# VHH binders against Prephenate dehydrogenase [NADP(+)] (TYR1), part 21

Target 1, 284 residues: Prephenate dehydrogenase [NADP(+)] (TYR1), of Saccharomyces cerevisiae (p20049r14to297)
Amino acid sequence: KVIGIIGLGDMGLLYANKFTDAGWGVICCDREEYYDELKEKYASAKFELVKNGHLVSRQSDYIIYSVEASNISKIVATYGPSSKVGTIVGGQTSCKLPEIEAFEKYLPKDCDIITVHSLHGPKVNTEGQPLVIINHRSQYPESFEFVNSVMACLKSKQVYLTYEEHDKITADTQAVTHAAFLSMGSAWAKIKIYPWTLGVNKWYGGLENVKVNISLRIYSNKWHVYAGLAITNPSAHQQILQYATSATELFSLMIDNKEQELTDRLLKAKQFVFGKHTGLLLLD
Key: E = the ipSAE of ESMFold2; O = the ipSAE of OpenDDE; V2 = 0.75 times the mean of E and O plus 0.25 times the DockQ between their complexes.

## First folded at step 21 (VHH; framework vhh_enristomig)

Design n1 (at its last look DockQ between E and O 0.50; V2 from the best seeds 0.00; counts 0 for: pae O 6.1 > 2)
Fold by OpenDDE, look of step 21:
Structure n1 (fold): chain B 284 residues (1-284), chain A 121 residues (1-121)
Amino acid sequence: as target 1 above (284 residues)
Amino acid sequence: EVQLLESGGGEVQPGGSLRLSCAASGFTFSSYEISWYRQAPGKQREWVSTITSGGSTNYASSVKGRFTISRDNAKNTLYLQMSSLRAEDTAVYYCAKDSGYGWDRGYEDYWGQGTLVTVKP
């Protein structure tokens, strides 16, 4: 079996190397204009580099599009039709709706669609990290088994979701993260004390240390990825619309001097977010 | 925030030598591969050399045997020792770090401002 990777960004490269190391045949490409450069850059690589996605598609049993969600439609439109009969196709996008739509629109109907998303950065060891596998469309049980076998080499914690569930979860995670950062930022601004101005011995083993470390981790990554999710994820769109609506309504209550209604609404929100929970959070 | 700052550029005669530096910050330098690129006037940016986190090096055919990439992890600094310089080496040289996301990007996502190298008699 041959694994095809279209897109040799960090995540594409990560997968290429991991699969190759695991003994899979791997064929890769990036943008055609970068072929000569990449041929030299990866001269010592064990995976095969070809000029374009057509060459990858014609030779691959499982193709993983490792491209940005905003470009997935165009790229799949170009290379998708070149997929072998019975090929499994997936992606690595963090927003699955555009990816799935592209696959449904441009892939041959005989192609199976099984897509994945590693929920970690490209420089993070894949072992123990969350890996979402989405069996969207498969004609044969063997297709899923094969993909599962391939992904097993990452030694990741596999999680099985629909693309809708995936996008909801990612949207919720993003929203909570933003809310957390806004809260922290507001607090620091209010007290005029910032973490980086405190002594080196301030952050020992407490929740605050965790918060700061998580914040730094997120800020050390590409913020545009999160922005992209907000732009392309329909669940995120709904959240943004709701936020805007709620903000407007709250301000209206303030302007109208409706203190009791405002208070009630805020307390209801407080109870929803900070009330006693006995199960998983963010289910609704 | 990832920051890359190139220095060491200047004017040099053919056959001469020059050493470029790239000061890196905003990430664990030792954990990442770093690359040099260059862009000549009127031409596209091209890859020059890469050094991995483990110290492995690779070079474009046009500079192989003449350029040497190295790194000092203690100083968070990338170097490019250039020798036997030619007129065709004239370009703005960029330090770059991979970010790995996006199709519609330069191959590298993090770039410095560049340093100009001019090779002329």
Scores: ipSAE 0.020, ipTM 0.325, lowest interface PAE 6.1, mean pLDDT 85
Fold by ESMFold2, look of step 21:
Structure n1 (fold): chain B 284 residues (1-284), chain A 121 residues (1-121)
Amino acid sequence: as target 1 above (284 residues)
Amino acid sequence: EVQLLESGGGEVQPGGSLRLSCAASGFTFSSYEISWYRQAPGKQREWVSTITSGGSTNYASSVKGRFTISRDNAKNTLYLQMSSLRAEDTAVYYCAKDSGYGWDRGYEDYWGQGTLVTVKP
């Protein structure tokens, strides 16, 4: 069996290299106009490079579209019809709804749809990192087992969700937290300094250094990560709005000197969110 | 914030040499494949050379044998030694942290501002 990868951005390249290192046959492409350049750049690569996604699709038994959510519909429309009978197709987008809609709309109906999302950056060691696997359509019983066997080489912690579960969890855990840290950075910029720092260093203590470092990492992400987490996921809009509302409400309680109401609200939130926590905190 | 700052461009005569530098900050430089690209007026950006985190190098056929890519991980700096320069090497040269491909290629967070190299006709 042959694994196809459409898109040789950072994550697609990671998968291509992992799969070839594990002994899988891998065939890859990116935009056709880059083919000659890519042949030179990847002349020593273990994967096979081909001119376009039609050639990948005609030869592959499992195709992974490694493109951003905002581009998935166009690219699947272009290459999806070239998929072989009964091939397995998936993607790597961070927001699954547009990806699933594109696959449903443009793929041959005999294709299976089993898609993934690595919950880490492309330069992180995959071992132990969460990998979401979404079995959306399995007309052939062996398809899911095959995808699991391919993904085993990543040595990730495999997590099985529907695309709806994935998008809701992603909105709840990634989009809101990104918005929160971006908002802190914006507030620091408006104030022109971090409120508790003066002098040469802008950070204090271990915990505050962690907060600043997380903010720096989030601000270092490409804009398309924000699009995948916020613009293309309607569930994220509601969660980010709720974050902004909650921040305003807590501040209002503080300036109105409503200590008991603030305490009760925070205890209720702590109990709901962290009431089942039973271990040492991160970085302890 | 990821930042890539190219320098070392200028005007040279055909057959001349230049050394470009790219100062990197905001990421673990030694862990990344880093590439040089260039863009002549009216043309698409094109790949020039790549050095992997392990130090392996590769070059576009148009520059192989004339350009040498290197890195100094202690200084977070990427270099491009250019020799035997030709008129067709005239371009703005960019360094890039990522693969430089994908349908979203060209977003500015991962490209420097560039440094102009002009080889006089």
Scores: ipSAE 0.075, ipTM 0.552, lowest interface PAE 3.9, mean pLDDT 81
ESMFold2 (binder alone), look of step 21: mean pLDDT 80; pTM 0.798

Design n2 (from f4 with S105Y Y107S; at its last look DockQ between E and O 0.04; V2 from the best seeds 0.00; counts 0 for: pae O 14.0 > 2, placed apart)
Fold by ESMFold2, look of step 21:
Structure n2 (fold): chain B 284 residues (1-284), chain A 121 residues (1-121)
Amino acid sequence: as target 1 above (284 residues)
Amino acid sequence: EVQLLESGGGEVQPGGSLRLSCAASGFTFSDYEISWYRQAPGKQREWVSTIYSGGSTKYASSVKGRFTISRDNAKNTLYLQMSSLRAEDTAVYYCAKDSGYGWSYGSEDYWGQGTLVTVKP
């Protein structure tokens, strides 16, 4: 069996190398106009580079679209119709709704749709990291087992969700956290003060060190992995709006000197947030 | 903000040598492959060499054996040692973070301003 990868950005390349290292046959492409350059750049790679996604699609039993969420619809429209009968198709986007819609719209009806989301950046060891697998459409009972066997080489912690569950959980657990820390950074930039740069040393200490580390991670190169979540996920938009509304409401209580109402709201939130709960946490 | 600043270009005679540098900031330099590209007048930009985070290197066939890519992760600096220069090596040389040419998920296309290398005929 042959695995196709359309898109050789960082995550596509990670998957291509992991799969070939595990012994899978892998055929890859990126944009056709870059083929000659990419062929030379990856001449010694274990995967096979081909000219375009038609050639990947016609030769592959499992196709992974490793493309930006903003491009997924047009690229699937172009290459999806070239898929073999019964091919399994999936993607790697962090927000699944647009990806699933593109697959349903443009793939042949006989294709299965089983897609994934690695919850880590491409420079992280995959072992033990969460990997979401979404079995959206399976006409062939062996398809799900096959995808599981391919993904096993990542040695990730596999988590099985629908795309709706994935998008909801991702929005609930990550979008508001990112919005909060990005908003803090934006506020600091606007007033031209970053507290950790006012002295010669970085801030030290337990809780402040945690705040600094979270801020740096969210503002670093790794936050680009989550751009699709913030822009294209309707649940993330609602969570970000709720964050902005809640921050404004709390500030209003402070300005209006409503100490009891502020205390009551904070205690209610504390009980909810730090009470025990059961459920799947995908992003830690 | 990601910034890449090339330096070290200049004029040389055929057979001469130059060393290019690329100062990087705004990202964890040691985590990324970094590449050199070049663009001659009237031609498309072409890949020259890549160094990976683990230190392994790759070269375009046109420069293999003449150019050496290296990195200093402590200084966040990429280097290109060019030897046995030819007139065909005349170009603006760019350093780039990641591959830079796909519509692929996770691609980061950051390029410097370039440094001009001129090899006199």
Scores: ipSAE 0.014, ipTM 0.486, lowest interface PAE 6.7, mean pLDDT 80
Fold by OpenDDE, look of step 21:
Structure n2 (fold): chain B 284 residues (1-284), chain A 121 residues (1-121)
Amino acid sequence: as target 1 above (284 residues)
Amino acid sequence: EVQLLESGGGEVQPGGSLRLSCAASGFTFSDYEISWYRQAPGKQREWVSTIYSGGSTKYASSVKGRFTISRDNAKNTLYLQMSSLRAEDTAVYYCAKDSGYGWSYGSEDYWGQGTLVTVKP
């Protein structure tokens, strides 16, 4: 079996190397205009580099589009029709709706669609990291088994979701992350004490140390990935609209001197967020 | 701690053969790809061959047909059988392993100290 990777960005390259290491045949391409440069750069690569996505598509049993969400439609429109009969096609896009739409629109109808998303940066060891697998459209159980077999080499924690569930979860994660950072920042600003200005050894094993480390980890990654999610994720759009609406409504209550109504609304929100919960968080 | 130790280097005449070994420790040997590299005097380090965890092999064009990479998982040892040696094969040979983060040429995380191979009349 041959795995094709269209797009040799950081994550594409990561996958290419990991699959090759596992013993899979791997064929890759990036933008055609960069072929000469990449040929030189990867002259001693362990995967096969070809000029364009047509060549990848014709030879691959499983194709992974590793491109930006904003470009996925165009790229799939170009190379998708070149997929051989019975090919499985997936992507690594962090927002799955545009990806799935592109696949449904431009892939041959005989292609299965099984897409993935590693929820970590390209410089992070894949072992133990969350990996979403989305079995969107598969005619044969063997297709899903094959993809699972391939992805197993990452030694990641596999999570199975629909693309809708995926996009909702990613949107919620972003929202919570932003809220957390805002809260922390506000608190530090208010007390005028910052974690990095405190003495050595202060945070060993402490919650604040964890928070700071998580923040640094997030900011060490490419920020445009997060921005892209906010722009392209329909769940994120809904959240933004709701936020704007809520802010306006709260402001209206304030200017109308409706203290009790304002208080009730805030307490309801408090209970929703901080109330006693059993099971998984952010289900709603 | 990951350790790689090369051995088997020496002086050989053109057309001769030599077998290099790399003893590996500190990790599950069978789960990782292992590669040979070499560095000639005054030149940059270059990739020679890789054997993957699945057993597949790949070779640089310069050594294809002459060199054979193999592994013994029971002994945690990597081998490079060199035949039809040429003067241009003179170099320090290194075995290398990645850390699992994904890597390209020249970005290996673990290296041995190397073993010198000299091909001269």
Scores: ipSAE 0.000, ipTM 0.213, lowest interface PAE 14.0, mean pLDDT 85
ESMFold2 (binder alone), look of step 21: mean pLDDT 80; pTM 0.800

Design n3 (at its last look DockQ between E and O 0.45; V2 from the best seeds 0.00; counts 0 for: pae O 3.8 > 2, grease 24.4 > 24.2)
Fold by OpenDDE, look of step 21:
Structure n3 (fold): chain B 284 residues (1-284), chain A 121 residues (1-121)
Amino acid sequence: as target 1 above (284 residues)
Amino acid sequence: EVQLLESGGGEVQPGGSLRLSCAASGFTFSSYEISWYRQAPGKQREWVSTIYSGGSTNYASSVKGRFTISRDNAKNTLYLQMSSLRAEDTAVYYCAKDSGYGWDTYGEDYWGQGTLVTVKP
């Protein structure tokens, strides 16, 4: 079996190397205009580099499009039809709707669609990290088994979702992250004390240390990815619209001097967010 | 946060030499490969050289034999020694921790601001 990777950015390269190291045959490409450079740069690589996605598609049993969401439609439109009969096709896009739509629109109907998303950065060890696998369209159980076998080499924590569930979860995660940052930032601004201005050893073993470290980790990542998700993720769109609506309504209550109604609304929100929960959070 | 800052650019005559530096922070410098890229006016960014964590190096054919990439792990600094410079070497030179060629945006955030090298009589 041959694994094809279209797109040799950071995540594409990560996958290429991991699969190759695991003993899989791997064939890769990036933009055609970069072929000569990549040929030189990866002269010692164990994966095969070819000039374009047509060559990858014709030879691959499983093709992973490792391209940005904004380009996925165009790239799949170009190379998708070149997929050999019975090929499994997936992607690594963080917003799955555009990816799935592209696959359904431009891939041959005989292709299976099994897409993945590693929920970590390209420089993070894949071991123990969350990996979403989406069995969107498969004619044969063997297709899913094969993809699972391939992905197993990452030693990631596999999670199985639909693309809708995936996009919802990612949107929720982003929303919570933003809320957390806003809350922390507001608190620090209010008291005019910031974590990085405090003395050494202040955060040893404390929850605040965890918060700061998580924040730094998130900020060390590519913020544009989050922005992109907000733009392309329909769940995120809904959240933004709701946020805007709620904000407007709250301001209206303030302007109208409706103190009790405002209070009630805020307390309802408080109860929803901070009330007693017995199960998983953010299910709604 | 990964930060890269290039320096050492300037104007030089053909046949001359120049040494570029890239100050790196925000990651374990010695554990990662680092690369030089360049972008000439009106052209796409192109790969120039890479030094790997193990110390091995690779060069674009256009600069092989003329450029030397090196690193000082103690100083978290990447270098590019350029010799026998040509007009076609005129470009903004960038250092990068990761390799990305435009289809994956992850690599682009680990670029420096670049340093301009101008080779002219």
Scores: ipSAE 0.049, ipTM 0.450, lowest interface PAE 3.8, mean pLDDT 85
Fold by ESMFold2, look of step 21:
Structure n3 (fold): chain B 284 residues (1-284), chain A 121 residues (1-121)
Amino acid sequence: as target 1 above (284 residues)
Amino acid sequence: EVQLLESGGGEVQPGGSLRLSCAASGFTFSSYEISWYRQAPGKQREWVSTIYSGGSTNYASSVKGRFTISRDNAKNTLYLQMSSLRAEDTAVYYCAKDSGYGWDTYGEDYWGQGTLVTVKP
């Protein structure tokens, strides 16, 4: 069996190299205009480079679209129809709804859809890292087991979700916190003030270091990650809207000096948060 | 924020030498393969050389034997030592962490202004 990878960004390369190191046959492509330079750049690689996604799709039994969510629909529309009968197809995007919709719309109906999301960057050792596997459509009983056997070489912690569960977990855990920190950074940029200092100059410490570190990590993400969390994940939109509403309501209570109502709101939120919390506390 | 700043370009005579530098910040420099690319006026961009995270190097055949890529992980700096320069090496040179492969056009937007190398006829 042959594994196809469409897209040779960092994650596509990671997968291609891991799969070939494990003994799988791998055929890869990127944009046609990069073909000649990629042949030269990766001349010593174990994977086979081909000119375009049609050539990958016509030869592969399992195809991974390693492209960003903003491009997935166009690229699947172009190459998906070239898939062999019964091919397993998946992607690597961080927001699954647009990916699933593209696969449903453009793939031959006889294709299976089993997709993944490595919850780590491409430069991290994959062992022990979470890997979400989404068995969306399995018409052939061997397809799911095959994908599991391919992914085993990553030595990741395999987590099985639906795409809805994945997108909801992403929205619940990441979208609103990203929106909050991006909004704070945007406000600071507009007034040209950064409220913290690191090191010996001003404020630092365990909790303040965590806040600064989170802000820096969130701002280091590529734009397409923000777009996936904010624009293409319907659960993220709802969560961000609720955050904006709640922030406005609390500020309004402060400006209007409604001390009792503000206190009641914060106590209800505290009861909910601490009533659910059973884990270790953050460092101070 | 990821930043890559090229410097060291200039005008040289054919056969001359030049050393380019690329100062990096905003990411764990030692974990990434980093490449030099070049683009002559009116031409498509061209891959020049890559240094991989493990330290191995690779070169386009057009520059092999004349250019040497290196890195100083302690200073977060990438270098390109160019020798035996030819007129066809005239281009703006860029260092890049994200090449735009994988249809990642956002990565290409991090390609700054680069540094101009002009080899006189």
Scores: ipSAE 0.494, ipTM 0.809, lowest interface PAE 1.4, mean pLDDT 83
ESMFold2 (binder alone), look of step 21: mean pLDDT 79; pTM 0.796

Design n4 (at its last look DockQ between E and O 0.56; V2 from the best seeds 0.00; counts 0 for: pae O 7.4 > 2, grease 26.1 > 24.2)
Fold by OpenDDE, look of step 21:
Structure n4 (fold): chain B 284 residues (1-284), chain A 121 residues (1-121)
Amino acid sequence: as target 1 above (284 residues)
Amino acid sequence: EVQLLESGGGEVQPGGSLRLSCAASGFTFSSYEISWYRQAPGKQREWVSTIYSGGSTNYASSVKGRFTISRDNAKNTLYLQMSSLRAEDTAVYYCAKDSGYGWDSGWEDYWGQGTLVTVKP
């Protein structure tokens, strides 16, 4: 079977190489205008490079759209109809709603939809990293088995979600990350001591080391991915609206000198966030 | 934080030579492939050359035989030796750690500011 990759960005290329190394036949394309450059740049690559997504679609048993979420609709509209009968189609977008909508709208009805998302950067070893697999629409159990087989070569930790669950989780993760950064930043600003100004061997362990390392890891990745989530993820939209509403309400309480109501509301929030939890976090 | 800083650009006559440098920091330099790109006025950014972690090199057909990419791992520095320069080589030259291709790769976090090379009589 042949794996098609439309989009040879960082993650597209990562997948192309990993699948090829695993022994899969891989056919790839990027923007048509880049073909001449890419054929030179990847002259030694083991995957096949073709000029456009039509050529990928006609030859592929499983097609992975590796394009920006904002462009997924347009690209799928263009190349989707060229998918051969019975093709499995997926994507790698970090926000799945636009991707799924595009697939449902523009793919032939005989196509199965199984999409994925590696929750790591393109330069991170895929081994042990979380990989979301979304079996959105499949006519045959074999389709899902095939995709699992393909993805197994990444040696990632596979997690199975719906696209709704995926988008919710990613939004929650983003929100928590932002909250964490704000908290740390506020703390550092208040005490006027910053991690990067501390002495040698300060970060050899402990929670503070973890916090700093996580922060660095996040900032070492493409920040636009996070921005994209905020813009395109409906769960994120809801969170932003709620944040704005809550901020306004809290401000109103302050202006109105409603100390007790303010206190009660804050304590309720505290209990919700920092109360005793016996299970998984962020289950809402 | 990954940082890339290009230098060495300037004005040169046709047939002349110029050496560009890219100072890299924030990552294990020797473990990654590094590339040169260029963007001429009114044109899209184009790939010029890549040096891989193993030391192998690749060039665009337009610069092959004239340009030489190299690296000094001890100095975390990428070089581009340009010879037999032509007017069409006029561009802002960028170094990049990753490929700049793909619908989602038009923007990369780790681009330098670029260095201008102008080839004119």
Scores: ipSAE 0.016, ipTM 0.240, lowest interface PAE 7.4, mean pLDDT 85
Fold by ESMFold2, look of step 21:
Structure n4 (fold): chain B 284 residues (1-284), chain A 121 residues (1-121)
Amino acid sequence: as target 1 above (284 residues)
Amino acid sequence: EVQLLESGGGEVQPGGSLRLSCAASGFTFSSYEISWYRQAPGKQREWVSTIYSGGSTNYASSVKGRFTISRDNAKNTLYLQMSSLRAEDTAVYYCAKDSGYGWDSGWEDYWGQGTLVTVKP
């Protein structure tokens, strides 16, 4: 069997190299206009480079679309129809709804859809890192086990979710927390008062240093990472709206001097989110 | 924050030499492949050379034998030694972390501001 990779960004390249190192036959492409340049750059690579995704799709038994969520629909529309009968197809996007919709819309109906999301950067050792596997459509009895056997070479911790569960977990755990820290930075910039106005080593202790460092890490993300979490993930919109609403409600209680109602709401939230945890840190 | 700062560009006569530098910060420099790209006025960006984390190198055929890429991991610095320069080498030169490909047209994935090399006619 032949594994196809459409897209040679960092993660597609990681997968291509891992699969060839494990002995799989791999055929890859990127945009046609880069073909000659890529042949020179990857002349010594173990994977085969071809000119376009049609050539990948017609030769592959398992195709991985390694493109960002904002491009997935267009690329699948272009190359998906060239897939062989019974091909397994998946992607690597961080927001699965648009990817699944593109696969459902443009792939031949006889294709299986089993997709993945590596929860690590492309320069990190894959061993032990989480790998989400989503068995969305498996019409052939061996498809799921084949994908598992291919992914085994990453030595990741395999986590099985539906695409809805994946997108909800991502929205619940990452998109809204990013929005919160970005909002704090925006407020600081507008008011011209922020935690390190007098210097990074003045006026704050250990907990405030943690908040500052998290904010710096989030602001150091590139726009397309934020776009994948916030703009292209429909589940994140609901959570970010709830965050904004909750922040406004708490502020209203503060300026209206409703101390008891504020306390009651915070205690209710504490019980629901943290339950019986009594330490100052989650792992105390 | 990831930063890549190119320097060493300038005007040079045909056949001349220049050495470009790229100072890197905000990431573990030694663990990444780092590349030089260039873009001439009105032209598409093109790959020039890559040095891999293990130290091996690769070059576009248009520059092979004339350009040498190197890195100093202790100084987090990438170099491009250019010799036998031609008018066609006139471009803004960029250093880049990562592969530099994908369908992210118009997105610059951790590129520097560039340094201009002009080879006079």
Scores: ipSAE 0.231, ipTM 0.680, lowest interface PAE 4.1, mean pLDDT 82
ESMFold2 (binder alone), look of step 21: mean pLDDT 79; pTM 0.787

